# Designs tried in a protein design chat: VH-VL binders against Pleckstrin homology domain-containing family G member 5 (PLEKHG5). Part 15

Target 1, 101 residues: Pleckstrin homology domain-containing family G member 5 (PLEKHG5), of Homo sapiens (Human) (o94827r584to684)
Amino acid sequence: QLLLEGSLRMKEGKDSKMDVYCFLFTDLLLVTKAVKKAERTRVIRPPLLVDKIVCRELRDPGSFLLIYLNEFHSAVGAYTFQASGQALCRGWVDTIYNAQN
Short names: E, the ipSAE of ESMFold2; O, the ipSAE of OpenDDE; V2, 0.75 times the mean of E and O plus 0.25 times the DockQ between their complexes.

## First folded at step 11 (VH-VL; framework fv_denrakibart)

Design t1 (from n4 with light chain R60L; at its last look DockQ between E and O 0.89; V2 from the best seeds 0.75)
Fold by ESMFold2, look of step 11:
Structure t1 (fold): chain C 101 residues (1-101), chain A 118 residues (1-118), chain B 113 residues (1-113)
Amino acid sequence: as target 1 above (101 residues)
Amino acid sequence: EVQLVQSGAEVKKPGESLKISCKGSGYSFTSYWIGWVRQMPGKGLEWMGIIYPDDSDTRYSPSFQGQVTISADKSISTAYLQWSSLKASDTAMYYCARFDYEWGFDYWGQGTLVTVSS
Amino acid sequence: DIVMTQSPDSLAVSLGERATINCKSSQSVLYSTNNENYLAWYQQKPGQPPKLLIYWASDLESGVPDRFSGSGSGTDFTLTISSLQAEDVAVYYCQQYYKTPLTFGQGTKVEIK
């Protein structure tokens, strides 16, 4: 079931910065970008299982951190997302948390 | 419909300043990087740097750090490359190009020929 | 810096024959998170700006003829033109965009034999 979708700005490491479109389902989060001249979105990262996400709002009111864990509780991915405002950012964080519980 | 239009060719003398422009249209200008690439006559492509117009996050090639200024005015969808004092060795074609960390440099301007001679 | 080295520097190929260009990076450009290689190929025809052909080492940019293909992973990459046509006369560049500074290969000039 689709719980939330929308545009976010994604950062990985210290270099990468881009606009993405995310779909949050009951069990997974997809990070997508539009494919030019194909009229489609493309998943650009492996689907993130909701059960393996650690998510927290950052001090910057529009931003949240997403840490992705493997089965051994080790971080294997880290993403910083920026929403258009604090309310939308909190909406993402809360919806992820509620999907886990 | 994505288009990058650069300012016209320039003929300059050593020591003069210069600012050339790159205007983007047909896409969300603030959602992509703009990069500058130099091509000296008969030579290959050299990355000079990239800028993210939304917040002016700018990253330079070490070879060009301190030699040029890359800037953008997002209100008019325009990026700039600027020299405070041109040298004869700056004679080259300068391209702007849209950059995305997933797709690379997917759209290029037509180039601006800069000629610096006595 | 990741140094990109192309071979050969120039290549003459008969019309309709296969052209092959190699590119090596001094460091891996494979991103383990999505298993994609952040390597692009560009074509530059005489008097024109460069044009993106391939990204992620093997994915064709929209509108690029399917006679172009990219392969390889990690540090070793190949651009192949399966049946060279007259309009393919150009200089071809590989480029890594795995990390800054972004770097190009020196280019390979392809001509009709």
Scores: ipSAE 0.631, ipTM 0.901, lowest interface PAE 1.7, mean pLDDT 92
Fold by OpenDDE, look of step 12:
Structure t1 (fold): chain C 101 residues (1-101), chain A 118 residues (1-118), chain B 113 residues (1-113)
Amino acid sequence: as target 1 above (101 residues)
Amino acid sequence: EVQLVQSGAEVKKPGESLKISCKGSGYSFTSYWIGWVRQMPGKGLEWMGIIYPDDSDTRYSPSFQGQVTISADKSISTAYLQWSSLKASDTAMYYCARFDYEWGFDYWGQGTLVTVSS
Amino acid sequence: DIVMTQSPDSLAVSLGERATINCKSSQSVLYSTNNENYLAWYQQKPGQPPKLLIYWASDLESGVPDRFSGSGSGTDFTLTISSLQAEDVAVYYCQQYYKTPLTFGQGTKVEIK
């Protein structure tokens, strides 16, 4: 089921910075982006399985780090997501955490 | 409708300063990068840099680092490209364009012709 | 920096015939995370700004005629115009946006034979 959805600013590596729209389900997180003139959304990253996500709030208010692990518990992806506020940020992190337990 | 409207053509002399503008409309200006691309007469496209208007995060091409200044005023949805001291070699068409890290430069301004001659 | 090299520099094609432009990147622009190629094609007609045609190497930008297509992966890419129209006379550029600095090919001028 859908647990949470909303706009986030995603940073990936040193270069990438863009606004995305994420859907958090009980078992996976989808990162989507609005397709310009098509009035639709597109999945731009592979689905992130909730049980392989490690999230941590950052010192930067409204931002959290998302580490994605492989089956060997090695980090294979790292994202920084920024919400419009600290409360929303915490909401994302808490919801992910709760979905893992 | 997404639009980028640039300031008018400029005729300048070497040594003069210049600041040209690019105004975005029809979209959330703070949600997309704005880039500047130079095109010298009869030549190809050259990426100069991009700026994220929301926080003014700016990335320059090494070739243009220190040669120009890219800035933005998000309150009026406008990006700027400026020179402190123009050279004849700066004569070119300058385009602003909306940049998306997933799609590339999807919307372009009409261009600003800058002519620098003594 | 990733260097983009197009071939040929110019191309003359008869109306209704196929036009093929190649683009090679000095490094792969394939992102392993999503298996997408961060390669775009632009069309620039005389006196006009560039126009985005293709993104992610093969996805057609909205409003672009389906006679345009992009293919390739990694370091080798191709833009194809299946049936050249008079309105397709332009300079075409490939561009990688895999990483900064963003870089363009030198352009390919397409004319009617």
Scores: ipSAE 0.795, ipTM 0.944, lowest interface PAE 0.7, mean pLDDT 95
ESMFold2 (binder alone), look of step 11: mean pLDDT 95; pTM 0.962
OpenDDE, look of step 11: ipSAE 0.758; ipTM 0.937
ESMFold2, look of step 12: ipSAE 0.614; ipTM 0.898
ESMFold2 (binder alone), look of step 12: mean pLDDT 95; pTM 0.963

Design t2 (from n4 with light chain S62E; at its last look DockQ between E and O 0.89; V2 from the best seeds 0.73)
Fold by OpenDDE, look of step 11:
Structure t2 (fold): chain C 101 residues (1-101), chain A 118 residues (1-118), chain B 113 residues (1-113)
Amino acid sequence: as target 1 above (101 residues)
Amino acid sequence: EVQLVQSGAEVKKPGESLKISCKGSGYSFTSYWIGWVRQMPGKGLEWMGIIYPDDSDTRYSPSFQGQVTISADKSISTAYLQWSSLKASDTAMYYCARFDYEWGFDYWGQGTLVTVSS
Amino acid sequence: DIVMTQSPDSLAVSLGERATINCKSSQSVLYSTNNENYLAWYQQKPGQPPKLLIYWASDREEGVPDRFSGSGSGTDFTLTISSLQAEDVAVYYCQQYYKTPLTFGQGTKVEIK
């Protein structure tokens, strides 16, 4: 079931910065990106299982940290997502949290 | 359609300053990096740097760090490459291009020829 | 820095024949997270800016003819033109965008034999 979708700015490490379109389902989060001239989206990261996600709102309003854990509970990925506003950011974090419970 | 239009050819002397421009259109200018690539006469492509226009986050090639300044004015969807003091060795074609961390340089400007000679 | 090395520097191929260009990176450009190679191929015709042909090592940019294909993974990559056409005369560049600084190969000039 689709819980939430929308545009986010994704930062991965110190290097990458890009706008993405995310789909949050009950069990996974998809990170997609618009394919240039085609009016289609492409999944650019493996699906993130909701139960392996740790999210925290950041001091920077509208931004949240997403840490992805492996089966050993070790962090294998870290993303910073920025929504257009703090309310939306909180919506993402809360929705993810609720999906985990 | 996505377009990058660069400023016209420049003929300069050593020691002069120069600022060339690259105007983007047909897309969200603040959502993609803009890069500059140098191509000296008869030579290959050299990455100079990229800038994210929304917050002016700028990354330089070590070879060009301190040698040029990359900037952007998002209000007019324009990126800039500038020199404080040109050298003859700066003679080259300079391309701006839209950079995507997933696709690479997917759209290119037509290039700006910079000729520096005494 | 990741050094990109192409081979050969120049290639002459008869019309309709296969052209093969190789590109090696000094480090792997395979991203373990998504298992994609952050390698692009560009075509630059005389007097024109470069044009993106291939991204993620093997995905063709929209509008690129089927005769162009990219292959390889890790550190070794290949651009293949299955049947060289007259309009394919150009210099081809590989480029890694795995990490900064972004780096290009030195280019391969493809001509008609």
Scores: ipSAE 0.741, ipTM 0.933, lowest interface PAE 0.8, mean pLDDT 95
Fold by ESMFold2, look of step 11:
Structure t2 (fold): chain C 101 residues (1-101), chain A 118 residues (1-118), chain B 113 residues (1-113)
Amino acid sequence: as target 1 above (101 residues)
Amino acid sequence: EVQLVQSGAEVKKPGESLKISCKGSGYSFTSYWIGWVRQMPGKGLEWMGIIYPDDSDTRYSPSFQGQVTISADKSISTAYLQWSSLKASDTAMYYCARFDYEWGFDYWGQGTLVTVSS
Amino acid sequence: DIVMTQSPDSLAVSLGERATINCKSSQSVLYSTNNENYLAWYQQKPGQPPKLLIYWASDREEGVPDRFSGSGSGTDFTLTISSLQAEDVAVYYCQQYYKTPLTFGQGTKVEIK
């Protein structure tokens, strides 16, 4: 039930910026990075439940915001992702929305 | 193989300018930060700053802000550290290193010894 | 700024014996989102650049011998060399990469007794 996968640039907080590889399933979004020499990926963040994601395209080209909510609807995570282009960015936002309805 | 190759040792006088280089190979240069670390003779490691070569996002240690310039030319996979006016207290070994926010400083250059004396 | 303090400054250990180096941060380096500590250990042998040994406080870098282990969480961390070898004579640095400015400990020199 993989819906979308690809490379994104992820920002967290004030400092963190890195290239990641994301897998979007019908129920989960996984954020991974390549294990250095092992030719595999490692999940570097807890799986994000699709039903707990608030996702919005940003004015900056190719960027979207992802807010992660807890069971009390309080924000417990905030991520800025940058795709290689506006079309890919919209693809991510739309696919997440469609997985939620 | 991932490699960071630095420019050769420098002997300078106070007041002179200097630009040293760090060339990365064997990996996607624009996907990682490059950091600069100073080691004064017989002393420990001091972080000077990091740069993200893809967009030149540069972050300095407060101790080095305004004292040096960190830059990169991604078209030739090279980062730079430069001084406009060297001081004797700049005498040190300078390392470049690849940085990732998940893995730390995982690959280091061989170092560039800078000697500044009258 | 997060200050990193190592102890001891120097350590003499017999071959084959355990070496223990402590590192304390002035603020927590634990990232609650993934429950990982953004703390690294580096080895610097005489005349050589530093080499990454441990990241995320306890994960060994590829090619690092099993005798090196990292432990601790939050503000208190330990590097252990379970059976000191001659080639382990070096200065060891802890370093936080939780937030800028990135900061190193002052280093711990390990020698053979």
Scores: ipSAE 0.624, ipTM 0.898, lowest interface PAE 1.7, mean pLDDT 92
ESMFold2 (binder alone), look of step 11: mean pLDDT 95; pTM 0.963

Design t3 (from n4 with light chain Y98H; at its last look DockQ between E and O 0.81; V2 from the best seeds 0.73)
Fold by ESMFold2, look of step 11:
Structure t3 (fold): chain C 101 residues (1-101), chain A 118 residues (1-118), chain B 113 residues (1-113)
Amino acid sequence: as target 1 above (101 residues)
Amino acid sequence: EVQLVQSGAEVKKPGESLKISCKGSGYSFTSYWIGWVRQMPGKGLEWMGIIYPDDSDTRYSPSFQGQVTISADKSISTAYLQWSSLKASDTAMYYCARFDYEWGFDYWGQGTLVTVSS
Amino acid sequence: DIVMTQSPDSLAVSLGERATINCKSSQSVLYSTNNENYLAWYQQKPGQPPKLLIYWASDRESGVPDRFSGSGSGTDFTLTISSLQAEDVAVYYCQQYHKTPLTFGQGTKVEIK
């Protein structure tokens, strides 16, 4: 079931910054980008299992951190997302938490 | 249709300042980086830097840091490359190009020829 | 900095024959998170700006003819033109966009033999 979708700004490591469109389902989070032709959307990262996500709102306004864990609870991915506002950011964090619990 | 249109050719003297422009259209200007690439006559491509117009986050090649200024005005979908004091060695073709961390430099401007001579 | 080295610097190929250009990076451009190689190929025809041909090492940009293909992983990459056409006379550049500073290879000039 689709729980939430929308545009976010994604940062990874020191350099990567881009606008993405995310789909949060009951069990998966997909990170996509629009392809220039035919309005296609392309998944640019492996699907993230909701149960493996650790998500925390950041001090920076409208930003949250998403850490992806493997079976051994070791981080294998780290993302900073920026929403267009504080309320929307909180909505993402809360929705992810509620999907886990 | 995505287009990047650059300002016209420039003929300048050493010591003069210059600001050339790159106007983007047909896409969300604030969702992509704009990069600048130098090509000296008969030579290869040199990355100068990139800017993210939405927040002016700017990354320079070490070879060009302090030598040029990259800026953008998102209200008119335009990026700029600027010299405070041109040198004869700045004679080159300068391209702007749209950059995305997943797709690379996918659209290029037509180039701006800058000639610096006495 | 990731140094990109192309070989050969120039090559002459008969019309309709295969052209092969190699590109080597001084460090891996493979992103382990998604297993994609952040390596692009550009074509620059005489008097024109560069044009994107290939991204993610092997994905053709829209409108690029099927005779262009990219392959390789990690540090070793190849651009192949399966049947050279007259319009393919150009300089070809590889470019990594895995880490800043973004870096281009020195270019490979392709001519008709």
Scores: ipSAE 0.607, ipTM 0.896, lowest interface PAE 1.8, mean pLDDT 92
Fold by OpenDDE, look of step 11:
Structure t3 (fold): chain C 101 residues (1-101), chain A 118 residues (1-118), chain B 113 residues (1-113)
Amino acid sequence: as target 1 above (101 residues)
Amino acid sequence: EVQLVQSGAEVKKPGESLKISCKGSGYSFTSYWIGWVRQMPGKGLEWMGIIYPDDSDTRYSPSFQGQVTISADKSISTAYLQWSSLKASDTAMYYCARFDYEWGFDYWGQGTLVTVSS
Amino acid sequence: DIVMTQSPDSLAVSLGERATINCKSSQSVLYSTNNENYLAWYQQKPGQPPKLLIYWASDRESGVPDRFSGSGSGTDFTLTISSLQAEDVAVYYCQQYHKTPLTFGQGTKVEIK
């Protein structure tokens, strides 16, 4: 079930910065990006299982950290997502948290 | 449609300053990096740097760090490449291009020829 | 820095024949997170800016003819033109965008034999 979707600015370990479109389902988060000239959406990262996500709001307003854990509970990925505002950011974090419970 | 339009050819002398421009249209200018690529006469492509217009985050090639300044004015969807003091060796074609961390340089300007000679 | 090396520097191929260009990176450009190779191929015709042909090593950019294909992974990549056409005369560049500084190969000039 789709819980939330929207545009976010994503930063990750490779020091990339880009706008993405995310889909949060009850069990996974998809990170997608518009395909050029095709007006299609492409998944650009492996699906992030909701139960393996640790999210925390950052001091920078509108931004939250997403840590992805492996089956051994070790961090294998780290993303910073920036929403258009603090309220929306909190909405993402809360929705993810609620989906985990 | 996505377009990058660069300023016209420049003929300069060593020691002169120069600022060339690249105007983007047909897309959200603040959502994509803009890069500059140098191509000396008869030579290959050289990455100079990229800038994220929304916050002016700028990344330079080590070879061009301190040699040029990349900037952007998002209010007019324009990126800039500038020199404080040109050298003859700066003679080249300069391309701006939209950069995507996933796809590469997917749209290119027509190029700006810069000729520096005494 | 990741150094990109193409081979050959120039290639002459008869019309309708296969053209093969190789590109090697000094380091792997495979991103472990999504298992994609951040390698692009560009075509530059005389007097024109470069044009993106291939991204993620093997995905064709929109509008690129099927005769162009990219393959390879890690550090070794290949651009293939299955049947060379007259309009394919150009210099081709590989480029890694796995990490900065972004780097291009030195280019391969493709001509008609």
Scores: ipSAE 0.806, ipTM 0.945, lowest interface PAE 0.7, mean pLDDT 96
ESMFold2 (binder alone), look of step 11: mean pLDDT 95; pTM 0.962

Design t4 (from n4 with light chain T100H; at its last look DockQ between E and O 0.86; V2 from the best seeds 0.68)
Fold by ESMFold2, look of step 11:
Structure t4 (fold): chain C 101 residues (1-101), chain A 118 residues (1-118), chain B 113 residues (1-113)
Amino acid sequence: as target 1 above (101 residues)
Amino acid sequence: EVQLVQSGAEVKKPGESLKISCKGSGYSFTSYWIGWVRQMPGKGLEWMGIIYPDDSDTRYSPSFQGQVTISADKSISTAYLQWSSLKASDTAMYYCARFDYEWGFDYWGQGTLVTVSS
Amino acid sequence: DIVMTQSPDSLAVSLGERATINCKSSQSVLYSTNNENYLAWYQQKPGQPPKLLIYWASDRESGVPDRFSGSGSGTDFTLTISSLQAEDVAVYYCQQYYKHPLTFGQGTKVEIK
């Protein structure tokens, strides 16, 4: 079931920065980008299992950190997301937390 | 449709300054990087750097750091490449191109030929 | 820096025959998180700007004919033109966008034999 969707700016590693569109379902978070020559979306990262996410709001306003864990609870991905404002950022963090519980 | 339109060809003398432009249209200009690529006559492609117009985050190739300035004015959807003092060895075709970390350089301008000679 | 080396520098291929261009990176361009190779191929026809053909090593850009295909992983990549057409006369470049600085191969010129 879809719980939340919206635009975020995703930063990954040292250099990568891009606008993405995320879909949060009950069990999965999808990170997508629009296909430029059709109004379709493409998933650009493996679906993130909600129960493997560690999500933390950052001190920078409107930003949160998402750490993805593997089966052995080791971090295998790290993403910084920036929403349009603090309220939207809180909404993402809270909705992910609620989906886990 | 996505378009990148570059300023016209330039004929300059060594020591002169130059600023060439790249205007983007048909897409959200602040959502993508703009890169500059040099092609010397008869040679291959050389990445010079990229800029993210929304916040002016700029990344240079080590070969071009300090040699040129890359800038953007997002209010007019335009990126720039500039030299403070041209050399004859700057004679080349200069392309701007839209860059995304997932898709690479997916749209290219028509190129700006810069000729520097006495 | 990741050095991109193409082979051959030039090739001549008869119309309708297969053209194969190789590209080798000095370091892996495979991102383990999504298992995609951050490797692109560009076509540059005489007097024209480059055009993106392939991204993620094997995904065709919109409007690129099916005869163009990319393959390979890690450090070894191939661009194949399954049936060469007259309009395919161009210089082809591979390019990694895995890490900075972004780097191009030296190019491979494809001509009709």
Scores: ipSAE 0.649, ipTM 0.904, lowest interface PAE 1.5, mean pLDDT 93
Fold by OpenDDE, look of step 11:
Structure t4 (fold): chain C 101 residues (1-101), chain A 118 residues (1-118), chain B 113 residues (1-113)
Amino acid sequence: as target 1 above (101 residues)
Amino acid sequence: EVQLVQSGAEVKKPGESLKISCKGSGYSFTSYWIGWVRQMPGKGLEWMGIIYPDDSDTRYSPSFQGQVTISADKSISTAYLQWSSLKASDTAMYYCARFDYEWGFDYWGQGTLVTVSS
Amino acid sequence: DIVMTQSPDSLAVSLGERATINCKSSQSVLYSTNNENYLAWYQQKPGQPPKLLIYWASDRESGVPDRFSGSGSGTDFTLTISSLQAEDVAVYYCQQYYKHPLTFGQGTKVEIK
């Protein structure tokens, strides 16, 4: 079931910075990007299982940290997502949290 | 349609300053990096740097760090490449290009020829 | 820095024949997270800016003819033109965008034999 979708600015590491379109389902989060000259989206990262996600709102308003854990509970990925506003950011974090419970 | 239009050819002398421009259109200028690539006469492509216009986050190639300044004015969807003091060795074609960390340089300007000679 | 090395430096191929350009990276450009190779191929025709042909090593950019294909993974990549056309005369560049600094190969000039 689709819980939430929308545009986010994704930062991965110190270099990567791009706008993405995310789909949050009950069990996974998809990170997609619009394909050039095509009216379609492409999944650019492996699906992130909701139960392996740790999210925290950042001090920077509208931004949240997403840490992805492996089966050993070790962090294997870290993303910073920025929504257009604090409310939306909180919406993402809360929705993810609720999906985990 | 996505377009990058660069400023016209420049003929300069060593020691002069120069600022060339690249105007983007047809897309959200603040959502994509803009890069500069140098191509010396008869030579290959050299990455100089990229800038994210929304917040002016700028990354330089070590070879060009401190040698040029990359900037942007998002209010007019324009990126800039500038020199404080040109050298003859700066003679080259300079391309701006839209950069995406997933796709690479997907759209290119027509290039700006910079000729530096005494 | 990741050094990109192309081979050959120049290639002459008859019309309709296959053209093969190789590109090697000094380090792997395969991203373990998504298993994609951050390698692009560009075509630069005389007097024109470069044009993106291939991204992620094997995906064709929109509008690129089917005769162009990219293959390879890790450190070894190949651009293939299955049937060379007159309009394919150009210099071709590989480029890694796996990490900074972004780096290009030295280019391969493709001509008609």
Scores: ipSAE 0.600, ipTM 0.909, lowest interface PAE 1.1, mean pLDDT 95
ESMFold2 (binder alone), look of step 11: mean pLDDT 95; pTM 0.963

